VHH binders against Putative polysaccharide deacetylase (cda1). Designs and how they scored, part 11

Target 1, 320 residues: Putative polysaccharide deacetylase (cda1), of Schizosaccharomyces pombe (o13842)
Amino acid sequence: MYETRDLTGNAGKPVDTNPWPNNSKIAVSFVVNYEEGGERSLLYEDEGFETFLTEAGLMPFPNRPVRERSIESCFEYGSRCGFWRILNLFKKHKVPFTCWAIGQAVEKNPVVVGAMEEAGCEVGSHSHRWINYEGVPPETEYEHIKKSVQAIQKASPSNSAPRSWYTGRASLNTRKLVCQVYKDLGLPQPFDSDEYNDDYPYWVADPLASKPGAEDDKGLLIVPYTLEVNDMKYAVAPGFCNSDDFYTYARDAFDVLYEEGLEGAPKMMTIGLHCRLTGRPGRFRGLQKLMEHITSKEGVWVATREQIAQAWSAKHPYKA

## First folded at step 19 (VHH; from w4 with S109D)

Design z2
Fold by ESMFold2, look of step 20:
Formats: C-alpha cells, sequence, structure tokens
Structure z2 (fold): chain B 320 residues (1-320), chain A 127 residues (1-127)
C-alpha cells in the first residue's frame, strides 16, 4: 500500500467548506497516551527493559535480562498519579480528550477506561503492547491489534470498541491489519491516526479494497497526529527543558492555526500528552496554562478524534 | 481439555477435490490462530496453511497456493481446508493445529509453532 507518496495534499489551498460546528476557527484534539503496563519488562517475558520516554533517560544495554525498577517506577507514576491529575484538569474545563490506550495497560488497570468515558473522553487503541511493531510478524501484530480492541471493549462500561487508532511505531502492514481485524470483528472501520503530515483529515483508499478506486473501495479516513506538539519532547533531545517551553511552543502553534482559521482556513490541531511526563507537577503547569489559553478563546472546538472525523466526513465525503 | 478432530479425508483421483474439517472444543476457538499441517509418507511435518484468529489474514505454503483455501467459522468452532486440483504429492496425513502468536520477543526469529494437534485425517491422491 505505500507504493507512492502524496507530497501534494491540498497544494496549499484551504478547504472550501468549514466542517467544524458553530463555525469554529479551529478544532483542537488533546490526546492522552495511556501506556503504563504495556512497556518492555522481564515481568512480561520481554528480553529486556524499557528506556523510552522517562526522565530516567536512555539506559545502556536495555536488552539485558534484568528489570530496571527505576524506569518501571517512572511509568507507575503515570498510572497512579499523572493520569488522574490530567483527567481532573479536563473535567474542570469540561472539554474532552482522546486516549491512545495500550491494550495490556488497560488489562492491568481497567478502571481508567470507565473514568475516561464518564468524563466524556474517547478511548482509542494504541495496539496491545508499547513496542516497536516494525519487524513484528504480521501474524503476531494481527493478534495484538485484536487483543487491544477486546481489552478496551471489555473494560468499557458501555461495551464500546475503540473507533480511533494509533500504533505509532508501526509496520508497513499495520494499516491493512487494523482494517482487517475490525472487519473480522464486525466493527466499523476505525479512523487512522498513523500519519503526521497535515492539519486536515483526509481520505485514502480502503486498504481492503481490491484496488484503489474500485467499487469496493469505501475509503479510510486519516486524522493526522503529531510528534512535535507533544510532551514527548520533555524526554527526547533537543526538547523542552521546562513547562514554559511546552506551553510556549503549543500556544504558538495554536495561535498560528487559530489566526489561519480567522482568515478563512479553519484547521485541526493535535496536542500529544503522556501520563508519566506532563502528569509530573512541574510539567503540569504548562498544560494548565495552555488549557486556560485555549478554552478562553472564541470559536475554538475542543473535540475527540471521533467527533472531528464525523464532522469532517459529513462535509467532505469520500469520492472513490 | 483442548480437542481438535479432523474429518473429510479420503481417496481421490488427481485433479479432484476434498474439503477437510476440524472440530474444536475445550477452548475459546476465536482466540487462536489455526493451521493445517501435513505429514507425507516418510517425511516430517510440513506446514500447509495458516489463518488468523479472526479469519481475515491467511498464508499458504508455495506448494499449495492457488489450489487450497483455508477458512474458519468461529460460530461453529470449525476450521476448514478446501483442497482443489489435488496432486499425488498432496498425499499425506493432515492435521489441524493451534497456535498462540500473541507472544513476541524482539530478537527471536519467527516460525510457525503449534501447541495442540489433532489426530489427523488421511488424504490419498492416486489413480
Amino acid sequence: as target 1 above (320 residues)
Amino acid sequence: QVQLVESGGGMVQPGGSLRLSCAASGFTFSDYAMSWVRRAPGKGPEWVSYISSGGGWTRYADSVKGRFTISRDNAKNTLYLQMNSLKPEDTALYYCARSDFTKYRGTSDFTYHFDYWGQGTQVTVSS
């Protein structure tokens, strides 16, 4: 399916129909990654320990057969404290987020799904483990995708399967495998966020169609994600040193897109968060400032990715 | 207890067709990937085909591509192998086999592996 690249997109032209409700000038998607319990550990029969995205930094030789409790402890802060601190802020401002939930993390702490649903948030899937799926056999990746959907649905008080999908460290097979799993489970095709390449949702050909443009091509909606307006930059270099760095960068990105919306090009913006990173009190201040800035503006729609996908597709349906 | 019971084998002429079935019980069938494996006279086991736990992802050995079709009915706990254009070299004892592919240890090389097998059903292709 990655036989060609689309380097053109809209060719710099804004869409001609504002899809956002109430004539909003920007749609804002906050994303909370819930990964704690899905990371590499000997406890889960992995060959080593996790080193990615904590303040402990990259530890040498992570494929040794030992546990690294300091790193595990940093993840546990996310599930024990950071998640709840972030959730409470969104409840206070009465705006939702979309969660990328790791299936195994949900299995190990299922109460978070109900808490997010009660707050009006969307629980999407981040696959089953928090690992690099490049090089994972498609037989295994299929079963991980399916297990993640089942884990989230089982934990859901409303018995809801995730409608939004993000793998992150994906394989070339991931998109087709995700669509195949959803078809096999009799579920509606998910909205795919494994792209970083636009400020608008956009359609691609259905990976399960016989050929692009064929009668059986129902399309697949892409709702792009971000690696730059993302608190992962607290833990990767060159990145954020303090919460003002995060706040200033995210505020400036918001202001640019908001101004473009005022000029007739209303777009979407994503802000990526991790429970164990922004959930730390010193970093949390940056999110508080950003939330105050965004929620006090006129013409701003803070929405889940499912809501954005629905609003977009209603005004811009797929043309095979 | 896990049980896998194959049926549908028999004698056919070259170019003929057979449909094998495998009745599964004692476990949640829809949670597991399934395979057909065959053992020709005087040879070791040969993997024939695989199907994912949900049914939509399949693979075939080169020797059977285009001639065999694996399928499953999760509501009936049954695995199938439709074998068309049969050849004498397809003569073998055919086994239904179960796999759990949810484990992945990054540096391990992937191979088809099976934790339970049936008794097998004999397929003989001869004039």
Scores: ipSAE 0.696, ipTM 0.889, lowest interface PAE 1.6, mean pLDDT 93
Fold by ESMFold2, fold request of step 25:
Structure z2 (fold): chain B 320 residues (1-320), chain A 127 residues (1-127)
Amino acid sequence: as target 1 above (320 residues)
Amino acid sequence: QVQLVESGGGMVQPGGSLRLSCAASGFTFSDYAMSWVRRAPGKGPEWVSYISSGGGWTRYADSVKGRFTISRDNAKNTLYLQMNSLKPEDTALYYCARSDFTKYRGTSDFTYHFDYWGQGTQVTVSS
């Protein structure tokens, strides 16, 4: 695995069968990252405070071995206010999202899992901590993956394990470790979103198979995510200055993909959100505008990543 | 009280096989990574093998790769070490050891570390 890169994909060819229900022209996945309580802090025996995707932006300061309460307070806004504001908007429009839930964040505030399930949303896993897993020993990463699955399942009123997976800042071992943990727990393989490289799901070889194409290769479905149609750009440079920047960019991305679907090449689109970022009222306006735009169009399927994965797999099964 | 009780040691000829067991009690066995550690006469502890809490991720010291197989049965709270092609240098007191690898620190090279050990079981490989 990763010995070569797939720079070709479909070589610009549309998929041969539209997998989306009702001949929809686009599948839209809203994603809400629930990270609050999983970030770095001396409170959790980390080396310092969190510096990524904060209101402080890209200020060049070394991570200090202290607590930074202002940053912690901004994360708390996400769990206390932003999450609920976003959830209520999706309930109002009667469309679902998929959550990337950090296991430790769920342990510290389990009520959010039931609230999302009640609203018809999918709760996927974002691993156990919100940290960079590159360089984390595989032994530790295995246990984090397992702990996150168990934390989410325990908090779930339906006792559901997450079916969708995203680490984000992953290691070269992450994909295989995730599949191994799910196998060890007797769970179906998850749908993997640790790719950013296409506008539709696609199959790769099962990381646990003896070799690609072997009899034991059951495949792994990739459901790509995004770092560009993503409110993280409020907190990075060059990025979004105001909610109009977010709305306009996301609207234009949607319109391009929707128009391609009208011309016979239906695709999927992901919109990444963070409770502490878009949950702020000034930024939230952009999401409201985007939601109104997307939900007003014919032939648009707003779905969870599990639903997208299932629709794709039904019409494009893996061939070992 | 955490208890780890090793068994299955004994005398064996070079090239022979032996299967060690470790019975665990006093904690939720399936929540913890486990290791085998050995101590040869006059030497300090040497890590031998590791297995993840779910059983599917394993590592071996170079000296035992291809000859030893670690496994676990979480329903029976038991850790195993299948030892094949034994050599005289495998002679040691073998301990099972428990680890909690869930802490993220972000600053140190990883080393196998253990919070509880058993009393050990003696393995002697002699012509």
Scores: ipSAE 0.709, ipTM 0.894, lowest interface PAE 1.5, mean pLDDT 93

## First folded at step 20 (VHH)

Design j3 (from z2 with T107K)
Fold by ESMFold2, fold request of step 25:
Structure j3 (fold): chain B 320 residues (1-320), chain A 127 residues (1-127)
Amino acid sequence: as target 1 above (320 residues)
Amino acid sequence: QVQLVESGGGMVQPGGSLRLSCAASGFTFSDYAMSWVRRAPGKGPEWVSYISSGGGWTRYADSVKGRFTISRDNAKNTLYLQMNSLKPEDTALYYCARSDFTKYRGKSDFTYHFDYWGQGTQVTVSS
């Protein structure tokens, strides 16, 4: 499916029908990545310890075949403290987020799924492990995808399967494999967030169709994500040095898109969060400031990715 | 106890068809990918086909592509191999094999993932 690239999109044209409820000028998706317990470790038969998005920064020896307990301990802060601190802020402001939950992390701490559901948040899937799937055989990736869906559904008090999908470090097979697993399980096709390339949701051809545009092509909705309005930049260089860097950047991104909405082009914005990163008190202040800023504005719809996907699909249905 | 019991083998003319079955018991069938493997006289085992635990992702050895179709019925705990346009070189003892791909091992060789095999069913293609 990646034989060509779509460099055009809407060619700068805003959509002609505002899909957001109450004539909102922006749809805002907060995303909380729940990854703790899915990361690389010899404990899980991986070949080394986790080195991505850690407090250790760039490491000169990134792939040693040992456990690194300091890194594991920092992840544990995310599940033990950071997740709850973030959840409580969203409950206080009475707005939801979407979680992308790692299946193995859910298996090891299932209570977080019920807590998020009770708070009105969406629990989507981040696949089964928090690893780079580029080199993982399709046969293994299929089973990981399926296992993650089942783990999340099992932990769900409402027995809900995830409707939103993000792998992140995906393979060229990931999108088709995800759709195939959902079909095999008899579940509705998920909304795919493994793109970073637009401020609108958009349709692509159904990866399972005989060919694009055929009668069996029911489409796949893309709900883009972000690597820049994302607290991962606390853990990469050059990146955010303090919570005000995160707040200022995210605020400015929000203000630009909000103003475009006031001028007739209402769009969506995503803000990516990690329990172990923004959950630290010094970084958490940035999220608090951002939440106050966003919730003080009129015409702002803070919604789950499922809600955004449904609102978009209702006004802009797929036409093969 | 895990059991895999193959059936449906027999003698058939070149160009003919057979449908092999594998009845599974003693485990949750729908949790496991499955494969067919064959052993021709005087030869080592040859992987033939693979199907994912949900049934929707399949692979075939080059020697059987377009002629064989793997499928499964998870409600009946049964794996199938529809074999069309059979050739004398398809003569072999056919086994179904259980696979566990849920644990990433960095290897793509199908045989590294097999943990249980059946007794086999004989397929003989001759005039």
Scores: ipSAE 0.617, ipTM 0.859, lowest interface PAE 2.0, mean pLDDT 92
Fold by ESMFold2, fold request of step 25:
Structure j3 (fold): chain B 320 residues (1-320), chain A 127 residues (1-127)
Amino acid sequence: as target 1 above (320 residues)
Amino acid sequence: QVQLVESGGGMVQPGGSLRLSCAASGFTFSDYAMSWVRRAPGKGPEWVSYISSGGGWTRYADSVKGRFTISRDNAKNTLYLQMNSLKPEDTALYYCARSDFTKYRGKSDFTYHFDYWGQGTQVTVSS
């Protein structure tokens, strides 16, 4: 895989039919990453502690083979408080999000899956651990992918397997391994979000096909994600200093894409959230403002990634 | 108690075929990757082939690629090794081994991932 790059995409052309229901001008995917309990720790036989996307991520904080309780406590805020604060906001506005859940985090706090399902949200997979999979052997990554699907399905009151997939810090083998695991489990291929390179879904060749365009090529739908309209920017440099920075950036991104939809080129937008980051009250105000802005506009479809994938696929089927 | 029982070994002429089976019990077979390992007379163990817990990801030692096929039937808790075009160098005691790949230990050597082994089945390739 990845022997060539697609630098062209749709070459700036709008899609030929609006895939969004009710002639919506934009499809909006809120994403909540549920990672707490999957991060590196001596408790899990890792070599140290995790600082990425925490209050300590920008600090000169030498990693060592010890437990770092202050940072662990920051993760725990996400699962204990931040997740629920965010979920309640979405319930109040009666719009869904897609969660990318870490399998091990779900095993350690399974109640969150039922809570999300009750609220009409989609629970997708973020693999089993919250680690960098670059350099992890494909044999290990296969088993992590499978464990995450099983953990989420077991925690699901409806016994639902995840339909949306995002690894994030992926290996060159990840996409093929994910498809292979889903095939082995007898599940339909997931919608893959391990791309950041477009404002609407698009098809690629099935990684399991004998070759692109062959009889066995069923396609794989890519539903791009974002690292920039994302509250991770609270924890990286240069990033968001306060909730107004997050709100203003996300609002401006929304307004640009909404305007393009009004001009006949409706697209999708993703907003990435983390329980331990935006779940803090000071940051949460930015999400509240953004929610009010988005829900005040006509012609906006706030949907799960599965819903977006299905709407797109219905109007734009794969052609091998 | 975890048990792995190999069968299907025997004597065969060069160029012949054999199919090995490994019956698994005492654990959830479909949760584990599996391997075949062989031990030739006077030599240490040699990893032969690997299959993922779901069956769709496989690996082979260079010495057996194109001749051996690993497979599994998770409904029957059975691991298989189809051995074709057998050579005298394939003469060995063949073991079924259970693998736990959920922990990465910084090694590419498959033997660091085995936690249970079978008793073995003898394969002898001679005229």
Scores: ipSAE 0.613, ipTM 0.856, lowest interface PAE 1.9, mean pLDDT 92
Fold by ESMFold2 at other seeds, look of step 20:
Formats: sequence, C-alpha cells, structure tokens
Structure j3 (fold): chain B 320 residues (1-320), chain A 127 residues (1-127)
Amino acid sequence: as target 1 above (320 residues)
Amino acid sequence: QVQLVESGGGMVQPGGSLRLSCAASGFTFSDYAMSWVRRAPGKGPEWVSYISSGGGWTRYADSVKGRFTISRDNAKNTLYLQMNSLKPEDTALYYCARSDFTKYRGKSDFTYHFDYWGQGTQVTVSS
C-alpha cells in the first residue's frame, strides 16, 4: 500500500448519479473529535505532556518528562463542558454529527457515547490513544485499534461497534491494521476517513485482498476528512484569531460546494471540531453562526459519515 | 493465576512434522498477543513467532518462515504452532509466551517483553 499515489481521482468530472437523498445539493458532515483523556501524560506512562492543539497555540510549553496540569485542565474543559455545549447545539437544530472517539477517552467518561446515540449521532473510532502512530510498532497499533473498538462498543447502550474510522496521525500500516482488526472481530469493514484528498467518497482496493481486483477484494470505502475546514486552526498557524474567522472560512467553503451542487455536481463537505477548542464560549459563536447558515438553505443534507457512506455505496458500488 | 501449558513435543526425524499446543488459563486469552520462543541447548532464548490478540496479524523469524505456522483458537484458549519440514537446528525447548503489546512509552522504549512463560515442551529432531 501507498507504493503509488492517485493524483487523478475523477479528473474534475462530477459523478454521474447524485447519491444524496431528496436530490440534495450537498452532504454536510460535522465531525466532533472526542479526545479528552487520550492525550499524552505521565499519568498514562507517556514520555511527556501533550503539546498539540492546546491553548498554548504556536508556543507550546517546552516538552519534558513532567505533568502539566494546566494543559490537562484545558482538555478537561472539553469533556466537562465543551462536548455538552456542542451536543446541545446539534440537538437544538435536530441534525447529527459523527464523533471520532478516542477509546481511552471513552473508557474514562463512557456516558458521552450514550448521549451521542440518544441524539442520533454516530460514534466512530479515533483509535485508542491520541498520539502520533507513525513509528508505533504494528503489534502495538493492532492492539490499540482493537481496544478502541471494544471500549466504544462496551460504552454503547446498543452495544454498537464503530462503523467509521479516523486515526489522524496514522502510520503506513494503519489502514491495513484497522481492516485486519475488524475482520478478526467478525465486524464489517469500517468506512475509512484517513484521507483529505477529495470532495467525494471513493473506493480503494481492500487492503486484505490477495491482490487488487481479485475475487476476495471487497473494496474499502474512503470518506475523506479535512484539516482546513477545521477548528484546529484556532491552535495552529496560519490560524483563526476569532470565531468570525472560523465562520467566514467554513461558510465560504460551504457556499462554493453548495453552488457546485446547484450546477449539477453535488458533493460532500466535512467540518472538523474539537470539544476543547470550539467548545469554548468565544469560539462557539462561530459554530452557531455556521449552523444557522447551513440549516437555512434548501437542499442541504446534514448527515453522519455512516449515512453518507451508505448513500454513496448504494449508487456507486465497488467494482474491482 | 496465569498458567500456560505447552504440549505436543517429541522426537522426530528430519523432514518430519509436529504440532505444538499451549493451553492458557487464569486470564482473558483473547486480550493478549502470544508468541512461541525456543531455547536450543547451550543458547539463549530465540523468538520464533508472534500472533496478535485477534489472530490476524502474525510474524515469523526468518529461520522458520514458510515451515512454521502460528495460530490460535480464542474460544478454546489455545495457541498452536504447526512445524513442518523440521531440521536438526529446530531442536529446542519450545515455550508459549504472553505479551501485552498495548504498552507504549515512546519509540525508544519498544522491546518484545514476555510477562509469562510456560514450562516448555521439548522438540528433538535427529536421525
């Protein structure tokens, strides 16, 4: 895998058949990352404290083998307050999101899974820890993937395993390992979001097949994610200074894709959110404005990634 | 109490086959990766093969690749090693070993660690 790159995709051609229900002009996936409790800490036997996507911005504390309670406290805001503030907004507007849930974070606060299910949201997996999996041995990554699935399923009132997958800081082995774990657990393959490269879902060969195109190749559906229409830009450069920056950027991205849908090329859009970032009141205003904008328009389908994957697959099945 | 009990060893001529078994008890077998490790006369332990907790991810030492097959049955709490085309250099005491690969402390800290071993089963290949 990854021996070559697909730089072509659809070569700018829209797909032949609109897969979105009710002839919708855009499918919108809001994603809420639930990471709090999975981040690096000496409490979890890591080598240091977490320095990524913190309130320290571009000037993180010098990393060293100590605990930094201020950073841990900011993450706790995400789980204690930010998650609930965001969930309540989606309930108020009666639209769902997909959660990327870190398995260890779920273990430490399992009530969030039931709350999301009750609200009609999808709980996908973000692997077990919130760490960079590049360089993590495949033996360890396998067990992390499996633990995350089991943690989410255990916390689920319906005993549901996650159907959608996103690691983020993945290894070159991650995609194959995820598929292998799901196969070993007797679960259908998840929908993979560890790509950022298209406004459509698309198929790749099943990583577990004997070879691409073989009879055992059942395909793997990619549902792309985003690092640019993403509130992580509050905490990285070049970034958002205030909630209007986030709102304006996300609105403009939505408007472009919506207009393309009106002209016959209905696509999907993802908006990435983090509990500890957009859940802060000052930033939250930007999400509120965006929600009002999106929900005021005709022909918009706000859906979970599982719903998007199923709608796509029904109209564009895999052909090896 | 964690217990690993190997069986299936014996004396066999070169080119022969044996199937080793390891019965596990006292822990949730399906939560743990497992390995076979062997100790030849006068030598230290040599890792032979690894299998993930779910069974689908495996690795083999170069010396046994293509000849040995590791497998597990999580419903029966049993680990297996099918050994084909045996050679005199395969003569060793074979151990079933448990690992917890969920531990990760950084790239520089990863090593194969086995927290429990069985008593071993002797495999002797001689003509």
Scores: ipSAE 0.652, ipTM 0.869, lowest interface PAE 1.9, mean pLDDT 92
Fold by ESMFold2, fold request of step 25:
Structure j3 (fold): chain B 320 residues (1-320), chain A 127 residues (1-127)
Amino acid sequence: as target 1 above (320 residues)
Amino acid sequence: QVQLVESGGGMVQPGGSLRLSCAASGFTFSDYAMSWVRRAPGKGPEWVSYISSGGGWTRYADSVKGRFTISRDNAKNTLYLQMNSLKPEDTALYYCARSDFTKYRGKSDFTYHFDYWGQGTQVTVSS
């Protein structure tokens, strides 16, 4: 897998002039990453404390095989405060988000799943731990994928398994392993968001098929994500210094894609959020401004990733 | 309370076939990866094959690839090993072993480990 790269896509041609419900000119996916409790810690028998996307940024504490309570405390803000602040904003504006939930984080605070479902949000999977899966043995990654699905389903009042998938720091085996786990559990294949390379969903060959294009090739729908319209940029350089930086960048990205939609090329946009980052009051202002901007426009469909995937698949079925 | 009981061993001629079974009880079988491990006379334990908890991901030792097939029936709490084209060097006591691979290990640090073993079933390949 990945022996070649698809550098062409649709070669700049519009994919569909009306792919979204109600003649919408853009589909907007807000994503809330729920990672708190899945990050590295000696408490979980990891080799050290978490150093990625923390308040320490690129100027970290000395990294040692010890617990670092200040980092753990910052993550706890996400689960204790930031998650709820963000959820309440989406309830106020009556629009949904998709959550990528870490399975272990859900096990340690399962009430968040019910709260999101009650608000009409989608709970997808972010695998079981919030770690770099490159170099993790396939045997372990398989069991992590399975555990995350089971943890989310167990916490779900509707007993729903996640339909959307994002690992982030994935291995070259991740896509095939995810599909294999879902098949083994008797679940429909998930929508895969471990790509960053387009403004619309697209099909790839089913990783489990005997070969691409064979009769057993059911396809796999890719719903791309983003690392740039993403509040992770508060925690990396060069990044966002304040909430206006986030708002302005996300607004401008939205306006460009919205205008392209008005001109006959409607697309999708993702906005990535983290409970512990945008959930801080000073950063949260940027999300408030963005929400007001987006929800004030006509022809905007704010939807879950499952809804986007279903709308796209209905109009663009896979052809092996 | 965890119990793993192997069966299906016996004597067979070179080139023959056997199917081993392992009945599991005392735990949720479908939550665990399983392996077959064998111990030949005068040798230490040798990992033979692995199957993921859901059944869809498998691995084999080079010495048995193409000849042995691991499978499981989670509804019956049973692990299987189909052994074809048997050779005298396959003579060993075959154990069913349980693993919990949810613990992270680095790629270079990965090792098969087992928290429970069965009593074994003897396979003897001779003319």
Scores: ipSAE 0.613, ipTM 0.861, lowest interface PAE 2.1, mean pLDDT 93

